# VH-VL binders against Vacuolar sorting protein 39 (VPS39), part 11

Target 1, 267 residues: Vacuolar sorting protein 39 (VPS39), of Arabidopsis thaliana (Mouse-ear cress) (q8l5y0r16to282)
Amino acid sequence: PARIDAVESYGSKLFAGCYDGSLRIYSPPESSASDPSELHQETYVLEKTVAGFSKKPIVAMEVLASRELLLSLSESIAFHGLPNLETVAVITKAKGANAYSWDDRRGFLCFSRQKRVCVFKHDGGGGFVEVRDYGVPDTVKSISWCGENICLGIKKEYVILNTANGTLSEVFPSGRVAPPLVISLPSGELILGKENIGVFVDQNGKLLQTERICWSEAPTSIVIQNPYAIALLPRRVEVRLLRSPYPLIQTIVLQNIRRLVKSNNAV

## First folded at step 22 (VH-VL)

Design w5 (from t1 with light chain L94I)
Fold by OpenDDE, fold request of step 23:
Structure w5 (fold): chain C 267 residues (1-267), chain A 122 residues (1-122), chain B 107 residues (1-107)
Amino acid sequence: as target 1 above (267 residues)
Amino acid sequence: QITLKESGPTLVKPTQTLTLTCTVSGFSLSDYYVHWIRQPPGKALEWLGVIWSGGSTRYNAAFMSRLTITKDNSKNQVVLTMNNMDPVDTATYYCARDYYDWPGVYYYFDYWGQGTLVTVSS
Amino acid sequence: DIQMTQSPSSLSASVGDRVTITCKASQDIDNYVAWYQQKPGKAPKLLIYDASNLQTGVPDRFSGSGYGTDFTFTISSLQPEDIATYFCQQYDDIPLTFGQGTKLEIK
């Protein structure tokens, strides 16, 4: 099978975006227990392959459950209806986009393309309307909504982009080894990665100086599954309690892990 | 008071392994990065590597094959091990704390050990 | 690796003189430069970070400037206690690298 570059969960199913542009849909075995309180190791089975789902490798996917849409990042940003996976919309301006963030509450999409940040709004149907286009000083490496503003990992620093006036405010410098990583928390706060450190900031980029989360290694991604933060490290997954002092709960040694995805209280 | 102190052999024979220990006080290794830097007599400073607060390391590629940095947070010790020592490795070896201003991680150094001169000679 | 070319290698000046040391990076490193003072037989001491920020406790006669590739360290009025070797350091990228140093002496 083709290399999987993106993973997302939809109900009990797993969507795998592949390098060859195909989408593979996996389903749990029928014998799986329905009790969510029990931990089960399940072997998912390939249910369907949608060839030609994308012309280019699928880099990221996100299920927008409230809208029954699947967002895919590949050559551009596209939206597909769920469960049929028909293409509903393609953001033409997102061609070449490298990162995006979806605000489900407001129905806003922001994405970065080179030194540009664009904002689109979902019209409630199948369409998206461009509402903003900002120039930024450097290539965006990470992006996330933070309230009505946008947090950017840009070059070697984090900045807040004020969506009202387009001004940038500096938060703090990033590390020198790991690329910037912006993670949104359900509380509205953000975790900004600095090497193996996760720095908490509010939606305005204000440092919450009382605490930080410390990983063994620089995470490549973090999934928030309250009350836990789950970090993908180079050769392992670390689970930490998302409460001070953020103790290590579990380490899972996994080889060749590339993606973490949150699904029905599972990762 | 913040202190770092290097300890270990001051004389190493060629091809042997150097082991230096940096003992720190006044701060926790679980919170700070610690670097190793050396300086040949009358020469410039050379960065060897760093051990992060979480225990992971990054090395100067020039030494990666020979260099290992470890730590024991409970003992407040960082250990540098460098294999296959050569007279060219004669230098004062320093451990230094990464500069700290919340949230930390800056890759310049606010506190240094006094350094220990290691001579590689037959 | 990023090379830091420091000049001059040595400098002799009188008390009260303005002293200037330069450091040139082999590539654009923004303002990610630190300056250290190293007295004989001692470890380096951080004086300047982010090219122009004075470290706490350091006399204000010390200053730094520059952005991109060219950086300058200045002592506005040289004091006898300033006899030392001064080093620039970049922290734009790993490996961290230092200038060759400038040995400063008093006439």
Scores: ipSAE 0.868, ipTM 0.937, lowest interface PAE 0.5, mean pLDDT 94
Fold by OpenDDE, fold request of step 23:
Structure w5 (fold): chain C 267 residues (1-267), chain A 122 residues (1-122), chain B 107 residues (1-107)
Amino acid sequence: as target 1 above (267 residues)
Amino acid sequence: QITLKESGPTLVKPTQTLTLTCTVSGFSLSDYYVHWIRQPPGKALEWLGVIWSGGSTRYNAAFMSRLTITKDNSKNQVVLTMNNMDPVDTATYYCARDYYDWPGVYYYFDYWGQGTLVTVSS
Amino acid sequence: DIQMTQSPSSLSASVGDRVTITCKASQDIDNYVAWYQQKPGKAPKLLIYDASNLQTGVPDRFSGSGYGTDFTFTISSLQPEDIATYFCQQYDDIPLTFGQGTKLEIK
């Protein structure tokens, strides 16, 4: 079987982006739950394979439900119609992009390539318009919208990019082992990773004097499923309550986990 | 008052295992990183490794195969274990707290133990 | 590993003199440099971090500068109590590494 490099949920279905550029769609089995109070392991079944979905490995995917689009990051950033998966748009300038963030409320895409951050706006149809192109001092490792601004993890620090004037403001240094990790919260706040800790900041990069989230290890990714923060660690998943003091709720030891995906009441 | 104090054997035979304990006070190990650094007599400082607030560790690759750092937050203790000691490992061993200013994690050191001289000799 | 080459290895100066110690990194490490003072039989004491920030409680006669590969530690007016060995340290990357040290004596 092809290596899966990206996973996303669409309704009850799972999308798997593969190294060979194919997209695999999995469907849940027919529900035979006798007891609604019991959790059952479900075996998803391969429904469809879209060969040649991408020319290069699919690195990331995101379902934009409000727009019935699937965003894919591969050689470039592409948008596909849901559920038919026809290519609607390809952001040519995003060739070589390594990270992106989608603002669903405003319909803005930001992405990084080399030492540049570009912003595109969805026109409401099938098109995207470039609205900004910023130079930044280093390669971007992590990127996220924070209000109208953009939070960047670059080299060994976090910065806020003011989209109005292109100025950068330093937030704080990142760790030295784990790469920068920027996570958006539904509240509008951000969690910035610093090794095994998560630091809360507002949309302007101001540190919030709350207790830090402390993971056992440096997470490679974090999924927010209120009221929980779910972190992917090298050999396990940690679930913590997203309320002070952010206690550990559950640890799940799993082997060979590569991706976490948020779904309706499931991860 | 913030303090760190190293304790353990001061004499170790070659090939034996060194076990040192760093006892801290004035701060919680659940919130701070603690490092181990050694200094051979009359020589430069050498960073050995760090244990993070969450319990994860990072080691100097030069010692990774024979170095282990653990901690017990409830006892305020960090333990260094180093296997297969050699006379070249003779040094003053320090535990040090990672510098702290919100949000923490800086990889330079604001508080040190007094150090303990460990001599490796037959 | 990042090497920190510190110079000089030893230095003798008079009270009131300006003392300068240099540390050169093997690669660009921005301003991720700390300086320590170590008196005989004692643990190192943090003096400067981020190349130029003075640690709380440290006399202002101590200072640091530099960015990239070349860093300088300065004592503007040497005092008798400043007799010690001084070390630079980089924290740009793991493993953390130190300079060889500069032994400072008073004439």
Scores: ipSAE 0.862, ipTM 0.934, lowest interface PAE 0.5, mean pLDDT 94
Fold by ESMFold2, fold request of step 23:
Structure w5 (fold): chain C 267 residues (1-267), chain A 122 residues (1-122), chain B 107 residues (1-107)
Amino acid sequence: as target 1 above (267 residues)
Amino acid sequence: QITLKESGPTLVKPTQTLTLTCTVSGFSLSDYYVHWIRQPPGKALEWLGVIWSGGSTRYNAAFMSRLTITKDNSKNQVVLTMNNMDPVDTATYYCARDYYDWPGVYYYFDYWGQGTLVTVSS
Amino acid sequence: DIQMTQSPSSLSASVGDRVTITCKASQDIDNYVAWYQQKPGKAPKLLIYDASNLQTGVPDRFSGSGYGTDFTFTISSLQPEDIATYFCQQYDDIPLTFGQGTKLEIK
């Protein structure tokens, strides 16, 4: 039973990125169209194991919808063509990266490594070109695009990195207990974590609205699947509606959950 | 008007369990953190723990093995339970509200209860 | 745990005097310091937050300053009603910790 650290969907298939560096591909046993009014009772079946997909644990994956690419984070950041999984590019400078954010609209990648934030752009042919490299005062704990700038959680504070000039603008301190968590909304606005509280700010880090989204515990990750926010908590998943007053829609009690995947989640 | 009021026994024997209730008014426990803090006679205040608006708790490690904080939002009550009381636990016990404004909580206290002196003696 | 060392432990001053109390943190806590006034038999009352910001309704004779590890609290002109014990509190990290207090007496 291989440890699975990353999950992503592609069409009807599920990709599971494993600690041993293999990529496992799961399919439903029946390929016919499903009636949307019925629950799917079938367990996904292992279709294929790509042994040696990476030499290090796969810690994150993302399907890049507009580019037909799979992004993987392991020893470095790599891009693979879909559906065949051929390696198209490896971002050598991202060796040791601990976090990344992809801007699908512009084809921009940012990642953090040690005390650096680097920006690469997809050139349209499967290659990537470095745009900028920035120094930051400490290791980045959370990173997300906010418009053309980058919001960072560093130590116990949120800052916005201006990509044009490399300056950092303070937003506000994060929580005293939970590490910072930056979540981008489809509109380009942000949710910033402060303990169990999600604070809404515009892409300049300024107050967007007074009302906040509150979880029962500090989330370790949140995915936005409009109209829902889906939070991973220490021993459960909470689903809330992304409209005031952000009511709790569902709680899923799970053991040893370590990652959420941005996809069409049916919960 | 915002108020917090501690209630419960004022005399407890060694080894017994202390249960104190903080009854709040003028604010919602679903929006605010509430802390418990005690002050032994002639000594500094000691932070015991906090219950978050969402119901999760954090405790001072020095008391963690004996301490439970719970709440009932519908009754406007936060309850402190401390097991195995010892004469050293003699103190005035306070509940206090965490300051809460945009962007969130701050971990300092804008309103305190009046406090209740709990004496631990045979 | 972050230790807050407060001095002096006791202070006697006349009405109109300037009073200064200090707290030192055992590590850098930026400006995450609050100051409280506690009158005998009463709960503490918040005076200063973020080291230097005056709480609403607090007279402007009270002030605070400091950043990092060294913090000061000042009463610019002592009034008879200011008889109390004054405490600092750090809120950079849990457990939240307090100075031992300064008992202020008017002579």
Scores: ipSAE 0.556, ipTM 0.799, lowest interface PAE 2.3, mean pLDDT 86

